# VH-VL binders against UPF0598 protein C8orf82 homolog, part 14

Target 1, 218 residues: UPF0598 protein C8orf82 homolog, of Mus musculus (Mouse) (q8ve95)
Amino acid sequence: MWPPSGAVRNLALVLARSQRARTCSGVERVSYTQGQSPEPRTREYFYYVDHQGQLFLDDSKMKNFITCFKDLQFLVTFFSRLRPNHSGRYEASFPFLSLCGRERNFLRCEDRPVVFTHLLASDSESPRLSYCGGGEALAIPFEPARLLPLAANGRLYHPAPERAGGVGLVRSALAFELSACFEYGPSSPTVPSHVHWQGRRIALTMDLAPLLPAAPPP
Short names: E, the ipSAE of ESMFold2; O, the ipSAE of OpenDDE; V2, 0.75 times the mean of E and O plus 0.25 times the DockQ between their complexes.

## First folded at step 3 (VH-VL)

Design a3E (from Fb36a with heavy chain D99E; framework fv_ficlatuzumab)
Fold by ESMFold2-Fast, scan of step 3:
Structure a3E (fold): chain C 218 residues (1-218), chain A 122 residues (1-122), chain B 107 residues (1-107)
Amino acid sequence: as target 1 above (218 residues)
Amino acid sequence: QVQLVQPGAEVKKPGTSVKLSCKASGYTFTSYWMHWVRQAPGQGLEWIGEINPSGGYTNYNQKFQGRATLTVDKSTSTAYMELSSLRSEDTAVYYCAREYGYGEWYYGMDVWGQGTLLTVSS
Amino acid sequence: DIVMTQSPDSLAMSLGERVTLNCKASQSVDTYVSWYQQKPGQSPKLLIYWASTRESGVPDRFSGSGSATDFTLTISSVQAEDVADYHCQQYSDYPLTFGQGTKLEIK
């Protein structure tokens, strides 16, 4: 289960470490060759996921809708096998890894490795959020109480699979739609207190805040 | 291969200082916090402190504040722990360990050096 | 300081038995607990973080649970290679603190 119920109580540790630079994107330009084989039977590939949840080869010259990966089965396999990179290789520049047989698929991201792109709503089923173009196969239960609007960057976050960092970005178009459901307290016009969803007024837990980069010091 | 290499042993007299090294390889040294942990014979693990190699920012266990000093040399990807005013109870294996985490959050220490046995005796 | 207390200090098990190791915090640490395995003559190895998340490469027979002050590490079917000291650690507050360790032996 992710994140812990009392996550906000660790805020002093997070704030004390505000100088710590942790990024999903490459910290330095690293040298690699797509498909390189550092040992027999091993092939390494390098990928990038943007803030819209589109997946690219990291060394693609253009990153747009035309050049992103669209094959559903590939996306499902890639993101289903995604986990933190502990391979001893490229860890700082590519913090996530998807192992597909003998292939190591290193991933860096603009924001989060999981980016929610669609709300899957059905009259017969509970709503789910789909991520990174994977449709129903890459979807998790929608938990409106756990939505986190982050003032520092104006972005919206939601729980994601723990293996992929536990928190995912809600892409801008979907975030704008969901933000219309927020209610702001009388004493705080910039931080929502509740979300209105399917006729219910739901208190926001704010439990994802410690999993995200700390706001810059004042 | 990610490795943290430490000297095997060091012998010091009471009242002196020691500077233990930890050489990192196989990853970007400045992208991960480094921790120092000791283990006295027959005892549990004791956290000494942590350092951010990029900015040099440190946090210490108050028990070691003023006696322990953590530093790094980015050009050699080496972390150091200097411990002053040595006593016999400082005899322990001293480990450096790389922090595993996401963003500013600590999860654990995923890569450890083999440890340096520091013996403090007269 | 938050004191982490492990129990038992040591235990001997038969191969294939289920084993449960306990760790108690002197105050609430939420789920900010990691578990380490330390084999004789070796450095500690991260097994579990955030109370219940298995580190990559750790066999599924290892599982963690608990919250607040009471935590457990369970080995569903102990194997010969599991002989080690097991340490719990909290990271809810500074200083980071470890338990005294539990020694697991095979009969």
Scores: ipSAE 0.000, ipTM 0.421, lowest interface PAE 14.5, mean pLDDT 83

Design a4P (from Fb36a with heavy chain Y100P; framework fv_ficlatuzumab)
Fold by ESMFold2-Fast, scan of step 3:
Structure a4P (fold): chain C 218 residues (1-218), chain A 122 residues (1-122), chain B 107 residues (1-107)
Amino acid sequence: as target 1 above (218 residues)
Amino acid sequence: QVQLVQPGAEVKKPGTSVKLSCKASGYTFTSYWMHWVRQAPGQGLEWIGEINPSGGYTNYNQKFQGRATLTVDKSTSTAYMELSSLRSEDTAVYYCARDPGYGEWYYGMDVWGQGTLLTVSS
Amino acid sequence: DIVMTQSPDSLAMSLGERVTLNCKASQSVDTYVSWYQQKPGQSPKLLIYWASTRESGVPDRFSGSGSATDFTLTISSVQAEDVADYHCQQYSDYPLTFGQGTKLEIK
């Protein structure tokens, strides 16, 4: 539990933040301390995943290849336990939560929490898409018919685990490779109708579109 | 170099309180949790609690029933453990140990102080 | 509380022998187990974390394995400097708990 002085200090901080947010025209940020423990028997940490599937501490000043988390065991554990945040805490700013032992890990994302980085193909298995640096341990079946090119932002989407929202972003380099397989109709030069995959002409279902609302930025 | 420096020994009478110190150097004090662990003569290690110097957040082993209080002084990079209502059974070596506590570094205690021998006797 | 039980309580080995130390949790701790070495008169030293990851600077003769409730620390070829008490610890849930320790001696 919070010590008395900590509780008073935190209440004042919350009030100051609310007052600032009402008068500020910039993007609002919630207040937290990495490793805070306001509830007994837990530690809270705050993370961010970018459009390339790289994971960072949310308050990291520099977010690039050098500063992202790269440990395979940690990434697999973190993303395997990812769930929608229904904890009653930070839900609006950190829509996903990963429970790792004593840690309650809050996650926000630039686009989607699942970002596909690699196509895994072998002679013995159907192709799979790997996400967020987790290799084969974080991979799902590749479903070309369900690829969704979104005209509004120029990005490519694919099904993802339901626990992580059901739809994932395809990283730019991989999206470029996959987009070479698209076929456009004469009446829709900007929206593909089919994808050509392994000698087959496959109609796009566009069934993921309802899962990608045009929500304004926070 | 990373160090946690503790006094060698303390002698206290039953019913009194003691405040043990742990001075950190060689790293960013507020980036690591600090644990307190004791070891009675001939026995195993027993976890007392932890504190995050960034914000002063604490978690305790319920066995101590509010007898232990963990604090820090960020200006001197020093952690403290106060133990009240001392009994002969509190005679033990008391260690502080640091913990990175998150992500790839969620693994507990990587650097330990040399320990303070607390003797509680009449 | 999660109870960590180590076996054996003590063992004596000859130089160069393979040593196996066991640690059992009363309920699943996933892979959130660390092993510590404590030489006589010294503080504990971290050897292994996440059940199987060796801490930097720890010789490769030390290895850890296990998951859920059953964990093992192995020394592939025991050396004289390995005489110590070895403690397992779970950090999966509060309170953090240690095993009672296994004493390793050279015969």
Scores: ipSAE 0.673, ipTM 0.844, lowest interface PAE 1.3, mean pLDDT 87

Design a6H (from Fb36a with heavy chain Y102H; framework fv_ficlatuzumab; at its last look DockQ between E and O 0.03; V2 from the best seeds 0.00; counts 0 for: pae E 14.0 > 2, placed apart)
Fold by ESMFold2-Fast, scan of step 3:
Structure a6H (fold): chain C 218 residues (1-218), chain A 122 residues (1-122), chain B 107 residues (1-107)
Amino acid sequence: as target 1 above (218 residues)
Amino acid sequence: QVQLVQPGAEVKKPGTSVKLSCKASGYTFTSYWMHWVRQAPGQGLEWIGEINPSGGYTNYNQKFQGRATLTVDKSTSTAYMELSSLRSEDTAVYYCARDYGHGEWYYGMDVWGQGTLLTVSS
Amino acid sequence: DIVMTQSPDSLAMSLGERVTLNCKASQSVDTYVSWYQQKPGQSPKLLIYWASTRESGVPDRFSGSGSATDFTLTISSVQAEDVADYHCQQYSDYPLTFGQGTKLEIK
């Protein structure tokens, strides 16, 4: 039955809001110093990832392709160690934390901490989506059936590592490429029902919907 | 030109204290951590501690905890290491070295002072 | 404390020879290792950071490799100007620690 009953819908809303607590908040003013060490033998740094999957120092005044982090090894290390921030510090402003040696790296994001930037396809391997500039080292299996176009904000989402909230944003350029594969049903011209991939007609599951908020972030 | 300038030598008696200086120029002083490292004649390098000139945050090697104090004067872009209760085994060259200290910009200690030879003797 | 042990303590090489210097950590330091060159009478100079990333301005004959506990610095073709002490350093955990150094001489 669609739409679901009031009880099922209320549970889904509660779960969506709970999962939202594990995503990046909107912009919040908070006081810190890059490289601060208020606790013994730990350096704290603060980062921001944008809707294109570009990583910046949070306090960078200009955030563009020139100022984003590009070193593959650093990006792989940073995002591989990314976890929800349960440190008791800066949790509301920086919902994710990456522990890299002596560094406690706090992260906030424009949308999701995982942003898919490239589709990796080869004759010998199943297709994968790469995120945040990490190439093959930060890639997960491409699951076309689980693509979620979100009508509320016009964005496309895909499964992501559980440690980073389970859902990632597909950056605009890649989303436009993948949108060419969508099929729309007669009941809704704005929400696709299927995706056409490698000669197959695949029904969209919409199973990621509960992990995303009903209203877009501010 | 990025430089860290240190005095050439200091001579102190056992039981006294010394305050060594390291004057930075050619870069934004508050953007880099400053390390202090010593080297006894013919021996390896030994890390003393680090200070972030932005905010004055410090981390120390526990062997020097309570004896070493790292400070900065931002108005003169100068870092200081004060070492108290001097012993003959504190005789060494003392270096300051800068370090951006994180991520893809961890250059290690990329710029070093020329070192100050501290001699502790009666 | 993490102990860094270098080997050999000293070696003498002929010009043009390939040199390998070793550094072993008492516990895993991932890839948080730097290498420094210290010429006689001079301050240390950063050569390699992040185990294998060459510092800007360092000749490409210098290369670093390794992870976890075992690290190497390689000089593919030793030159007279390479006479120096070489130090490895871990920055994975506090306190930061250095190896005892390897002295390189040219025959």
Scores: ipSAE 0.642, ipTM 0.831, lowest interface PAE 1.5, mean pLDDT 87
Fold by OpenDDE, look of step 4:
Structure a6H (fold): chain C 218 residues (1-218), chain A 122 residues (1-122), chain B 107 residues (1-107)
Amino acid sequence: as target 1 above (218 residues)
Amino acid sequence: QVQLVQPGAEVKKPGTSVKLSCKASGYTFTSYWMHWVRQAPGQGLEWIGEINPSGGYTNYNQKFQGRATLTVDKSTSTAYMELSSLRSEDTAVYYCARDYGHGEWYYGMDVWGQGTLLTVSS
Amino acid sequence: DIVMTQSPDSLAMSLGERVTLNCKASQSVDTYVSWYQQKPGQSPKLLIYWASTRESGVPDRFSGSGSATDFTLTISSVQAEDVADYHCQQYSDYPLTFGQGTKLEIK
């Protein structure tokens, strides 16, 4: 009676490497040239997204509404192709990459690469949240329960496309508007527990909290 | 006014080289890629290559690799294309054309030179 | 290399007629297509980029459409000044390539 060889199921703990949402880490001053071609048949460009969701050339001296990119097709193309930068180039300085044809577009951001700018009026029961000036083309369903107010920096966050890090910043103006819907309890006067949306009292899930760094980048 | 100015014509013998010029004016020369495109008589357009005047970066059509050399003189805002080992088949109008190269996507070649007719004949 | 094939090679139209020029890519080029107009004895002029965006100053009778492999330039009402060769271009990949061109004439 040979004892049954206990097949030790090596539970490969697939360490779900918690893809810590790559924060736009510290601006190590890297050397680059706009439109450089480090290898044949490539063009590299370098971009910056501010906390308002405006896209700039990284080396732009003035970064304001006048100098930001406004072309809808460009913005849609750029942000729809946005992914974490795993190219082996500029990953620390530009944590995101948008590939467009012949161009490699490296992106860094002030907070998040996805910045929600406004709620889109929808005839549907669920409004959509637009980001980075892309209008209807760059919009996701609004999930009021998943709004995350972060007391540490006073900013508001919402779920974003996974390819873009899964968490987006709600720009300050929109955050202010949405904050009027927040309910604060006596036990936590600084962090809302609920949001009132479309006549419903909805508990905030705070499910995005683990995806955000506890401290703002220095 | 934004313009690219090219010489009208060049005549060369087979086996020789030609250096064509394209003088840019009316815009920031280093902010745009410069393309070279040729057109044989009665034929379509053929892309030769591009150069970024800011860094001197170049991309070539492999068909012209080793024969075409793109350069720029920033001080005079002039782009150059040298073509060596000329053949009768190189007889064409050669155009320079700009493409915006500072962080904006390729939106086409929006400004063209008037072209230089290169005739390669024995 | 990506081959751009235009059709027809030539066409003659009456004034005011709708003109449709086709351009087919040998592989997907997304929307990275431009159209150029080249009048006799002149350099090419950019008409359309991103497959459907009109260049500044281009009359509204010109329109571009298409994606992936099939692209179209349309002139809603052809004018006498529209006599030209029309070239499509892809800029999705190197080398940049043009179609063979379509010659538009007026009857």
Scores: ipSAE 0.806, ipTM 0.914, lowest interface PAE 0.6, mean pLDDT 92
Fold by ESMFold2, look of step 4:
Structure a6H (fold): chain C 218 residues (1-218), chain A 122 residues (1-122), chain B 107 residues (1-107)
Amino acid sequence: as target 1 above (218 residues)
Amino acid sequence: QVQLVQPGAEVKKPGTSVKLSCKASGYTFTSYWMHWVRQAPGQGLEWIGEINPSGGYTNYNQKFQGRATLTVDKSTSTAYMELSSLRSEDTAVYYCARDYGHGEWYYGMDVWGQGTLLTVSS
Amino acid sequence: DIVMTQSPDSLAMSLGERVTLNCKASQSVDTYVSWYQQKPGQSPKLLIYWASTRESGVPDRFSGSGSATDFTLTISSVQAEDVADYHCQQYSDYPLTFGQGTKLEIK
């Protein structure tokens, strides 16, 4: 079911055994052990995705490009089976769950669980945005009119499946590349009004804006 | 518009293999998981397995592990299910079915083929 | 494997009556339940996903409810065209499993 990644899974088990510290405050942190087994034949793991779309064990001490998960099969399986966490376990702290085989893989996010990393060419349709390192297997149609630049944090957003909150983050490097296509209005030099794409001048719809102050996905 | 087209029938002898096809059209084949589900005469539905057409990643029902093989041909937008060591108990209608949504998140099987009736008899 | 148990096995209803079909999971499946309609000689058709969300093009008389282990499909006013087998299916854990089905007939 899960991608074969023995080194990653061995590290998860070692980290789970090493996580003996107990939270003394229910407000300050959520207590868990990587690889815990709350019922027979079920194991639970805890993950974090950053604003670059990099996936880590939630309790990883270092979170950077060198330490993130990179195995394509693992990433595709993980994010293909991601759903809102309605398991009755850790719902407040981990809004998403990747349920693969007998493993519950809880996920929490710096921003959005979907982080678009690349713009892909397609032989048979419009360009697609891929996310979280999944290539074609984790990709959706690119909709340039629906790009949402958010002045408050300087981040760029794009439609994503409603179950993931309807909006995904465009990672900063890709957002920078796309920003070259933006046109700013005379009354708002920090918020673009249009995007130029494939010879077309397209007004930004801003229809995603209501979703960004929304409560975290369940 | 969205279609999954399957052959109507196959007849096979016990002990042989069959490779069933499912031709997809009207959507981006590599964006959605494909499932295979069978239904023996007078019986309920039984999930065989699934495949992600983009990377070829598969998950199988343990009951069929080692006998069923799911593959895809991206150039023809066709999914295949091969079942080996056929028994008379494998007589059933075999459906292919697409996951609901855009292949990133599981919702349910929103498009089904018409099914192939596989008959396994001496 | 998660066992999905449907009840009743079959029933016959008069046109316009309210129908409630039950599906019970052997362990919690959250809201990860779909319902399918299968008319005689046809392939299944998705009606409901995520326990209660109606698929596009499905008449308003169909509704789903439930969470965890107990789920229902309700047809508020049964029509002649609703003669079919109805299957629930969980997708919380592998293998994906279907209930045995409930056959709905018109008296």
Scores: ipSAE 0.005, ipTM 0.478, lowest interface PAE 14.0, mean pLDDT 82
ESMFold2 (binder alone), look of step 4: mean pLDDT 92; pTM 0.949

Design a6R (from Fb36a with heavy chain Y102R; framework fv_ficlatuzumab)
Fold by ESMFold2-Fast, scan of step 3:
Structure a6R (fold): chain C 218 residues (1-218), chain A 122 residues (1-122), chain B 107 residues (1-107)
Amino acid sequence: as target 1 above (218 residues)
Amino acid sequence: QVQLVQPGAEVKKPGTSVKLSCKASGYTFTSYWMHWVRQAPGQGLEWIGEINPSGGYTNYNQKFQGRATLTVDKSTSTAYMELSSLRSEDTAVYYCARDYGRGEWYYGMDVWGQGTLLTVSS
Amino acid sequence: DIVMTQSPDSLAMSLGERVTLNCKASQSVDTYVSWYQQKPGQSPKLLIYWASTRESGVPDRFSGSGSATDFTLTISSVQAEDVADYHCQQYSDYPLTFGQGTKLEIK
């Protein structure tokens, strides 16, 4: 989506990022030690996922392509077991939890814990979206009717597993490709009504809006 | 060079206690958990417990809870296992072994000490 | 406690033969299994972790497979230096437990 006033949109994006950074990156500090075991029979680790779907140790000083986790089996196990954090521990700072054997892996995220990175499509199979570097093992059906472009932050969202919050962020490069085919109605120049996908004109449901902060009014 | 150095042997009488050492070098001591594993003559490996040098957090095999105490001295990169109320059945080789503790779960116990033979006899 | 049972207790192989060592868990351990080689008079050496990931520096003739309760360690072509006890270990739950070991001998 490209609103007529780029200056207004860019300011809104800067303010939205400032709010996200304040919430996630340094204002709400908590004390932990990686590998702590204050309760018996468990190890606790703390992780962070960025807007590109890259996973890091939360206390990593540098977060870039070199320092992110890349092991496919680890990413698949970690994200397959992700659920809301109802453990009674670190819930405000780390809203998601992945239980892997003896480990409780606490996760905080820049935007959403699920970040879609690739569209997987072949001639013989329905298209799927892959998330967080997990390839085909972390892929769900692509549902173009359920894409949600959010005017407040200029980002694109898509359904995700309910255990991981039900809505995922579409990484910016992929979002740019997918949003190129949006159609806008005359009464709403900044919110699309339809998406054109594989020769079809598909109405957008906007059903994901209530799951996101600053959702449009019902 | 990554290594864990343990004393070769200890001889103790029944009813006493022993404190075995494991000196680490060649890596960041606080980035790895330290395990203690024993092996009685002609038998398999038995896990005693683990300690995270970062924070001193411990987990024990219930069989040794109350008898084994794991500690570390970060200034010397040394791990210790104290075993109390010694019995002849505690005669075994005692190993320390490191395990990556910074997430991405375990790489297994990739570096082991050479072991200390503890003999408990009158 | 999760009990790890290895089979066979011992076996003797000819040089160049393919060897399969088995390890069974009393309940599911997912893929949280490591394999160790222990030569006479030496400490254990990590061969495989996470059921199938080969440790750096371990020859490619060693491979691991399995999930849930049934695991195998395979040596595709046994060499004289492979004479050792082999131990499987689960790290899915506390306490960590090892199998009793399989002794590999050369004929």
Scores: ipSAE 0.641, ipTM 0.832, lowest interface PAE 1.5, mean pLDDT 87

